# Designs tried in a protein design chat: VHH binders against Tryptophan synthase alpha chain (trpA). Part 2

Target 1, 293 residues: Tryptophan synthase alpha chain (trpA), of Haloarcula marismortui (q5v140)
Amino acid sequence: MGLERAFADEPAFVPYLAAGDPNYEASLEYVEALARGGADVIELGLPFSEPIAEGKTIQNAIVRSLEAGMTPDRFFQFVEDLDVDVPLVCMTYYNLIYQYGEGDSESRSDSENASGETASQGPRPFVEKAAAVGIEGLVVPDLPGEEAGPLRTACDEFDLDLVFIVAPTTKGDRLERMLEQVSGYVYVQARLGVTGAREDVDDATEDSLARLSDWDVPKAVGFGIKTGAHAERIVSAGADGIIVGSALVDIVAEGHENGDSTDAVADRLEAKARELKEGALRGAAERPQPERT

## First folded at step 5 (VHH)

Design r03 (from n15 with F27S Y32N W33A Y109H)
Fold by OpenDDE, look of step 5:
Structure r03 (fold): chain B 293 residues (1-293), chain A 120 residues (1-120)
Amino acid sequence: as target 1 above (293 residues)
Amino acid sequence: EVQLVESGGGLVQAGGSLRLSCAASGSTFSDNAVGWYRQAPGKQRVVVASITSGGSTKYSNSVKGRFTISRDNAKNTVYLQMNSLKPEDTAVYYCARTYYGDYFPLFDHWGQGTQVTVSS
């Protein structure tokens, strides 16, 4: 069963952490704490060393992870070392996925096939390894829908979902192409109205969801959710789930800066996860029951 | 509708220079990060350089010291100054705008690309 199962019974809480932030051992505890706190799907960031313009919060987390020695291989080991029953999704950039396949070709060069064109194996080796370690989906923020064909093919071969991010500005043919390739769920980004007012959040959420109403895929909304009350509002507006990154990454960052124990930070993450999940559930209860026709 | 248009590509000799431009219409770059990508024939698109909304820059190892990314918010344009060009820099160059969300940046908008050819 694909990632859709996480959305079937109740609104899904989907947290994000950078794998290996601030170090390998602490990060394991933090991910597990989120699972204990009620996560339905966990997105794990695989840090990429190449020039990517990231937000400050996530960028700092990625830097810490890289400094702590995170690599693709270590990431896969990280996933194997996790003690969670929650589906895991890998979030990383396409270059890293593609490059992973090129490194393995050097080790197989003992077979003399003479034509020097190291046939780029494409994304398949990464996807195969991801599947083998128990990853159930991928999020690739820099992959256009129109170029997702090879990755989609690999994901299909190994039964991984390919989650796409829908920006507020994603419309028309581009949106359609992306939605043709998507499986599991969609990440719906909504611009929080500059006012942060409840009405603005609700309207923005409704508008974003309305654009996707014709597509039979769960819609997980990310709007910089920080509190259970915010989660409640988003789910009440019709979201199938909530995605939360910065609020959780900030907890890790603050703990690291303050020199807090791993246990203390894990407790805070678990508590925040519970708050967010409970908020999502409250939001679901507020939805008008479809009139039984 | 947001559109990105790349320009400034062309044929240049090894050791030469080009300046690429990425102009946005329909929206501003002021609050977005922008990345330059390139795709060589038969190869995948790869990141070359990026600049955040705050002006922080990153470069791939292959172009460090040779390429410079910059932005002019008043012109709603991002530039890639390419010096000491090599034949291996031959590719179609694309710019992408990044949306900051609660998560990883999304490169939602891509231009049509501009061809850069470096002759040995």
Scores: ipSAE 0.212, ipTM 0.616, lowest interface PAE 2.4, mean pLDDT 86
Fold by ESMFold2, look of step 6:
Structure r03 (fold): chain B 293 residues (1-293), chain A 120 residues (1-120)
Amino acid sequence: as target 1 above (293 residues)
Amino acid sequence: EVQLVESGGGLVQAGGSLRLSCAASGSTFSDNAVGWYRQAPGKQRVVVASITSGGSTKYSNSVKGRFTISRDNAKNTVYLQMNSLKPEDTAVYYCARTYYGDYFPLFDHWGQGTQVTVSS
């Protein structure tokens, strides 16, 4: 009943934005524009300043949000302030999740131990708060599957899905261990950046989806999707959904650099979202029909 | 298959230095970003330094000015020079290889880890 429901009837469109980019109020409008444009799930980046090597587009988005005052507690308020009907997923890094618990080690509720803790409570306080504000899933790129047990346990307790990322290099026992802990959907990165010879997107996507065919979770494919034609090709190749991030973050960045109004940027985001969702729908219409039984 | 092997850990007195190495086998390392992470006893794994494929570096505040990350693409190796070591630097140190994903790094390989212990 979790996030997989978003993939049940149509191919899902899963956009990403960094929450609070370029500021709190504009970002609310941008996320709401993506929902109007046809998002089925929205991934919200919870900005966190860590010395992780990221691409410039995303790094600059995180910096704009942090400079405008985004914090974990403001992020949770941002989620409460959103006026959208689609499931929300938080994307962030594990140290932020764990550190939130350190700052909240003495919180109480009717069901909590009144004695409190003198040390970190791990990921549980973050997951509890995320569930309370309506977040339905987490993506944590820097947490390998074999280290995910504590987070999986907290997510199970509070009914959040834990989404894992599968790359072309994710194989064998490592892949199986990751898939044992995944829920909601799987983020499939079918193609590595510009390393090696470029392959046709359809070929790499089909190969990656074939590797996952024994697992009954929805497969959402991301990377290099900028247009409805890209979305169409990915879904026609068998994906259950598409995930799009940098193309949307670029629209926010360009609007900010040009001094465009919030409404103008929101309109561009909504239009791009419609283009992408319509492309995904065309791709699904082109797929071979399943055999009847 | 790509494999990452850390080396250079050990026991050192506070104020001392160590140099960690992360060697890749099975493919070239030069198109990847690499991070050094550490996991102290009872703590989660945290990043301390990273280096992009183009050589740009970042450091956590706890190690800035004391640690230096570098890469030698000809040897398929990334280094972490650790100076002025403190007891709180005691941890297992891991290297991680990443690809640039659409809006986040893909952490596709982690090393087995090398122990660093700093005696007071």
Scores: ipSAE 0.585, ipTM 0.817, lowest interface PAE 1.8, mean pLDDT 85
Fold by OpenDDE, look of step 6:
Structure r03 (fold): chain B 293 residues (1-293), chain A 120 residues (1-120)
Amino acid sequence: as target 1 above (293 residues)
Amino acid sequence: EVQLVESGGGLVQAGGSLRLSCAASGSTFSDNAVGWYRQAPGKQRVVVASITSGGSTKYSNSVKGRFTISRDNAKNTVYLQMNSLKPEDTAVYYCARTYYGDYFPLFDHWGQGTQVTVSS
């Protein structure tokens, strides 16, 4: 069963961390702490050094990870070294996925086949390796649905899910193209209303979910969720799960800045994870039970 | 409906310069990061440069020192100044707007692209 299984019984908590932030060993503990805290799916960021405009919080995490020596190969090792029973999703950019296969072709330099067109193997080598190390899905934020064909094909070949992100502004044919290719779950980005007021969050969540109501795929919502109360609201509004990144990355960042022990930071992450998961569960309990017709 | 429109492409000789523009309609760039991408014939679309809402810029190694990304929020436009152009820079150039999600940028809108051709 794909990533959908994580959404089958109760709302899913989907945390995000940058792999290897602030270092390899600490990051392992942090991911495992999230699992202990009740994560249902864990998104792991594979840092990319190329010009991608990340938010400040994530940028700093990525920088720390890269400075600590994170690479695609180390990322795959990282996944193998994790001691978790939670499905793992790799989040990275398409260029990194696509380039992963090109590096292996240089080592096979010995066969002189003269036609210099290093036929880019496409995303397949990355997907194959991801599958081999136990990754169950991919999130590729910069891959448009219209160009996702090669990656979708590779994911199908190796039985990985391809999680798509739907922005509030994603509509019409573009949305349909994404949803036709999505598997596992869909990341529903909702804009926190300017006011951050509860009503705004609820309305935004409901509107976002309504747009996807015709699609039978789990809908995980990310709104800058920071607390169990936020999680409760989002799930109460009908989300099948919650995605949380910044709040967790901030815990890592603060710990790093303060020189806190790995254990102390891990404890905070675990506690936060529990809070968020419990919030999600409360939200589910508040849902009007479908009238048993 | 949010639209991105690229302009400024064309034919230029090696060593020449072009300035690309990405104009947004229906929304503002003020709170968004914007990236320039390019796709050469038969190749995958790749990131060239990006600029955050705060003005922080990044460049691919292939264009570093030659290209400059900038933004004018008043005009709701992002620019790519391309200097010392090379034949290898020949591609369709696209701009993409990002929404900052909780932990990653989402490229929610792409322009139609503008052709840049650099002749030897």
Scores: ipSAE 0.179, ipTM 0.601, lowest interface PAE 2.3, mean pLDDT 86
Fold by ESMFold2, look of step 5:
Structure r03 (fold): chain B 293 residues (1-293), chain A 120 residues (1-120)
Amino acid sequence: as target 1 above (293 residues)
Amino acid sequence: EVQLVESGGGLVQAGGSLRLSCAASGSTFSDNAVGWYRQAPGKQRVVVASITSGGSTKYSNSVKGRFTISRDNAKNTVYLQMNSLKPEDTAVYYCARTYYGDYFPLFDHWGQGTQVTVSS
């Protein structure tokens, strides 16, 4: 069974942290704190150093993790070292996934076949390793739907879900192709960032969810969720779950800058997670019950 | 409906130059980041350069010093000036529009691609 199980009985709370921010050992404690606080799925960012334009908060988190020594192999060890009962999802970029397979084909072991008979395995070696360490899904923001076939094939082979991101501007044939490839849940960014604009989050959420209502996949809504009240409004508007990233990354960043102990930061993360999950539960209780026919 | 159209590709000799354009039909282009990606046959798509809405640029090591990304918000267009081209630059080049997501860039639209071929 896939990640959709996390959305089956309650609205899901899906926190994100960059793995290894600010360092390996603290990050383990922080992810475990989110699980204690009520996470239903945890998204872990696998930092990647290629020249992708990112927001400052996330860029700084990635830099802290990379400077503390995070690599793809350390990320897989990090996942093995976590003591959590909830599904883990890896968020990263397609070139990292693909390059991991290229590195595997370049082994210098004496037991390796030295001939040039083997071609690149593409994304398969990464997906195989992710499954082996207990990752249950992938989010790959820069993978267009028309190029997702090889990754989807590998994910199907190893029973990983492939989660896609939908914005209000994701329409037509592109939306349909994306939804044909998605499994587990879909990340819905209900609103686009516009300079100087102020928007009501629940109005934009309702419009986005209505557009997706014909598809049978859980809809998790993200962007700008910071409080239990935000979570409550989003779920009452129809979301199957909430995804929260920057608000949690900010807690980690502030703790690091201020020199706070790992335990103090973990306690704040756990408390924030509890606030968010409880807000989501309140939102679900406010929804009308379906009538049976 | 937003559409991105790349142009300016072609066949050039090693050491030559090309200028790629990515024209957007959207009215909010100036609030977006844009990345140039390339894809050689049988390979994955990889980022070579990006420019934020505020004009900050990043480059892959393979193109740094040879390529320049720029934007002209009045024309709703992003450019990639490619100098000192090498055969390994041969690829289909795509532009991608992004929004800042909560914890990752949201890749909302991709162009249809323009072929660049660099002969030795």
Scores: ipSAE 0.586, ipTM 0.820, lowest interface PAE 1.9, mean pLDDT 85

Design r03 (from n15 with F27S Y32N W33A Y109H)
Fold by OpenDDE, look of step 7:
Structure r03 (fold): chain B 293 residues (1-293), chain A 120 residues (1-120)
Amino acid sequence: as target 1 above (293 residues)
Amino acid sequence: EVQLVESGGGLVQAGGSLRLSCAASGSTFSDNAVGWYRQAPGKQRVVVASITSGGSTKYSNSVKGRFTISRDNAKNTVYLQMNSLKPEDTAVYYCARTYYGDYFPLFDHWGQGTQVTVSS
């Protein structure tokens, strides 16, 4: 069943954590805590040593994960070791996806196919492994829709969704290309109005959602949501779900910095998750019921 | 409409240097991370270097120690200084602007690319 099921009955809460932050064992507990707290889909960051996370919070989490020894193989093991009944989404960069199959080619010495070009197997090996361990979707922030063909094909082969992120600045042909490739849900990023005022958030959310009104996938909105009140506003504005990253990663980071126990941090994550989910639910209740004509 | 324009590519001998520029029009880089990508013939586009709005830089292992990414906000331009170039660096180089959301950046704009050819 596709990730859309997570959005069918009520607004979805979609948390993000970096897998293996600050270490493997603690991270397992943290992800499970989010599930207990009411997560409907969990995005797991697969850290990549190569660049481009702008946010310091996420960067630091990725660094901690890498320092703790996270690798693609360890990530897949991590997913298998999780005890959750919530669909999992892998978030990583395309380079890592594409390169995953190249490492296994050293062991298959024998098939000398004639033309020496080790045909890079593309994204398929990664997607196959992801599917095998129970991942249901991918988010690849640096993959444009126009280049997503090979990954989309692999995802279709193994019944994974391909979630796209849409920025406020994403327009025109790029949106159309994403629409052609997207499945599961779409991550709608909105600029938090400079003022952070409720009105600004509402307007930004409405505008962002209006742009994607013709998309036949759930719209999950991420605006730096930190509280249940924020979640409520976003969902009341029409979002099918909320995506929360930094607020949760910050809890992990703070716990790590303070030397807090895994249990203490997990409890905080669970509590925050509950707050956020409850906020989302309140938002849904505030939606004008479509006038039954 | 935001446009990114890459320049500075060309033919260079192994061991040589090039400086690429990525100029933005219609918007500023000041609040965005920018990444340089390259795509060799028959290969996928891969990240080479990135710089955050705060100036933090990252490099792929293949270019670490040889390439330097920098930004000039006044000129609304990001640069890639490429030293000690190798034939394997031959590719079309692209710059991309990121939009920062809650956690992962979204690359929302790409340039047309500039060809870099390194001859052995």
Scores: ipSAE 0.040, ipTM 0.511, lowest interface PAE 3.6, mean pLDDT 86
Fold by ESMFold2, look of step 7:
Structure r03 (fold): chain B 293 residues (1-293), chain A 120 residues (1-120)
Amino acid sequence: as target 1 above (293 residues)
Amino acid sequence: EVQLVESGGGLVQAGGSLRLSCAASGSTFSDNAVGWYRQAPGKQRVVVASITSGGSTKYSNSVKGRFTISRDNAKNTVYLQMNSLKPEDTAVYYCARTYYGDYFPLFDHWGQGTQVTVSS
């Protein structure tokens, strides 16, 4: 079984970092620090320069990584260079996946390079390479479920999970089509916005989990998780895991801006990871057990 | 139920202009980012322009300087002004509503598309 195994025995802690932020060597140490801190799955962002509107924290992380030289081939080498035992998931945009390995075997046109070339193999070369280096799943935020068939087929061929993100507004046929394509786990974004009262976060989380209760896929909840207490409450409410992104990316960004050593930033990441994982474990211990009262 | 409707496509000669509109029903754009995407036959859907809720814009290299994305929150509509059109701009154009997730853009809704064809 693929990524579902990370959720089987205890709540999963799923951190995210942009690969190569702020540079290749430091980023390796930061990802390894998250693993030491208790990560069960690590999501790695593969930066790609697209004109997609995105948040400031993530945009800045992408820019730092690209300016330090990250490319798809360097990302695959980065994955091979990591010394971690936990499953790795790649998060990136579909156009990068689709265009990876594109080349002119004898198909040349007078149109724009990116706009005029159609990859004859679609997403398969990317998925094959990702599998070969040990990536176990993909998250592709800009791929609607209706267009996911070619990627789903490639992922099935190479035994990669395809993880989808659901929002509070994802309902009806759109939700059903998305869940037909998902494997591994589903990312549940329980609320929209950058802030919220503690009680508001709990209500939104419970509502989102209830909406998905008919689906037997692990539910990892994200957005706004910054502390072990947040993690504890979310898992106590029924989540199978927690996903944490911007809080960790902010630690990297702050260390870079302040000129802190790689070791100091790695220590902060490990400590935050431990706090979050321990919070998730406390939340699970507080849940009612159906076999006991 | 949220629905996005694109309009303003059509046939135009090279060098001409079109203005696409994306209107939302059942919801508002005021708190969302919006992207314009295009898809030529047999190719993947690619983003050409986006605008944040705060009005910041981004453009692909192939359209920068020729296309302008804008929003009118009172009309619940986002526009794509396309000038100096080239045959390479021929595609179905889609709008998409997005948010900023914790560490990713979250694509919530897509329109059904409007055809733009640029002749000669």
Scores: ipSAE 0.471, ipTM 0.760, lowest interface PAE 2.7, mean pLDDT 83

Design r06 (from n15 with W33A S50V Y100H)
Fold by ESMFold2, look of step 5:
Structure r06 (fold): chain B 293 residues (1-293), chain A 120 residues (1-120)
Amino acid sequence: as target 1 above (293 residues)
Amino acid sequence: EVQLVESGGGLVQAGGSLRLSCAASGFTFSDYAVGWYRQAPGKQRVVVAVITSGGSTKYSNSVKGRFTISRDNAKNTVYLQMNSLKPEDTAVYYCARTYHGDYFPLFDYWGQGTQVTVSS
């Protein structure tokens, strides 16, 4: 079964790291540390070299990874080199997915358009390769639900889940079209704006989850989670899981800037992961349960 | 309601210039990054230029040196000045609002697009 299995028995902890930050070998150890710490799904960022609007923490992580040589082919090798047994999800951008397919068609005599460009094979070559190396799902932040049909079709063919992000501004028919394409879980961003911890996150989380209550897909909340106490509040409010990115990327960035050893940074990541997972478990224990007779 | 409205497209001869505008409403404009994207016939939508809330700019290689993105926070508007236009710049141009999620930008609103056609 798909990624929803990670949410079946207990709240899921879903960490993110940019693959290859600060370099290939260290990044392998960091991802494996998150798995030891209790990750149920790991989201791996495949850096995109074209301009995108990212926050400073994530932008710097992407730059470190690209400067250390990360490419789509190295990312697929990175996935094969990982020693983890939890599901892996690739987070990247549709242009990269599309462009990968153009490169894969080079050995065939594909038709060219009037401008000399090779006709695209669409997202299928990327999805096929991702499945072959063990990726179980995709997150594509720049792809509107209305335009996701080709990617949804490729994901169905190769048994990958397609995870979408729902924000407070995602409403009406736009929300419905997005949820027609989602599988695995929904990334719920409960609050619009800058990342960081705020004491009122659980109120925004409850409002967001209420909007989604008619859809039977796991709801994983990602924004403003830095501590086990934050994770506890989010899960207590009804989330099926937590997604944590910038807090973990900050640990990698700090270790790199301080010249800390890979082992020391991995230990900090494992400890933070354990704190977050334990917080999520406490939050689940606080939720109302049907009484048995 | 959040709205993004592109304008300024049209037909122009190769070597010419156009200035696109993206008028934003329904949100605190100065808190968001905005990007220009384009979709040529039969092709997928690709990035052209991005300007952050703080005014930092980035460009795709195909337009670097020819296009300039800018913003006017007092008018809630983002501009794309396109110089030295080429037939391969022919596309529907879209603006999109983005903001920082926890570990990625979120693209939650797109304009309806404005057609730019560059004749030989």
Scores: ipSAE 0.350, ipTM 0.682, lowest interface PAE 3.4, mean pLDDT 84
Fold by OpenDDE, look of step 5:
Structure r06 (fold): chain B 293 residues (1-293), chain A 120 residues (1-120)
Amino acid sequence: as target 1 above (293 residues)
Amino acid sequence: EVQLVESGGGLVQAGGSLRLSCAASGFTFSDYAVGWYRQAPGKQRVVVAVITSGGSTKYSNSVKGRFTISRDNAKNTVYLQMNSLKPEDTAVYYCARTYHGDYFPLFDYWGQGTQVTVSS
């Protein structure tokens, strides 16, 4: 059963952390704390060596992870070392996916196939390894739907979902191309209303969800959710789940800056996860039940 | 419709300079970050430089000190000034709109690219 199962009974809480932030051992504890706190799917960031496109919070997390020695191979080991009963999703850039396995071709140097064109193996080696270690889905924020064919093919081969991100401005052919490739769930980004008022958030969420109403895939919404109350509002507006990143990464960052113990930070993460999940559940309870006609 | 159109590519000698332009339309340009990517032959696209809506700039290590990204909101255009070009800079250069969500960037629209060739 794909990642859709996480959305079947109740709204899903989907936290994000950068794997290996601030170090390998602490990061394991932090991910596990999120699971204990009620995560339904966990997104794990595989750091890219040059995170120049990321916001400051995530950029700092990635830098810490890289400085602590995170690599694709270590990432896969990290996943194997996790003690969680929650589906895991890898979030990374397409370049890392595509380049994975090019280094292994040097060890298979013995079969001299004469034509020097090292046939780029494409995304398949990464996807195969991801599947082998128990990853169930991928989020690739720099991959257009139009170019997702090879990755989709590999994901199908190894039974991984390919989660797509939909911005408020994603429309027309681009949206259609994403629809053709998406599985598991869709990340719905919405602009927070200028006022931050409840009404603005609700309207923006409703509009975004309405645009995707024809999609036969769960809609997980990310709007800079920081509190259970925010989660409640988003889910009450019709979201199938919530995605939370910055609020959790900030907890890790603050703990690291303050020199807090791993246990203390883990406790805070678990508590925040519970708050967010409970908020999501409250939101679901507020939805008008369709009158069984 | 959102459109990004790159221009300014060409053939240049090592040590030379080029200025790329990315003309944007179909959206509120000032609200978005824009990035330059490049794709060398046989390689994947990689980020070269990003400029936020607020005008903050970031660069890949390979181009730091040589390339400058800038924007003119009145013209809905992003520029990439490339100085001290090297053969390794040979690639198709793409402009991409970047939407920043909660914790990660989304590159949701791309131009068709412009070829930059640096000869030794």
Scores: ipSAE 0.349, ipTM 0.701, lowest interface PAE 1.6, mean pLDDT 88

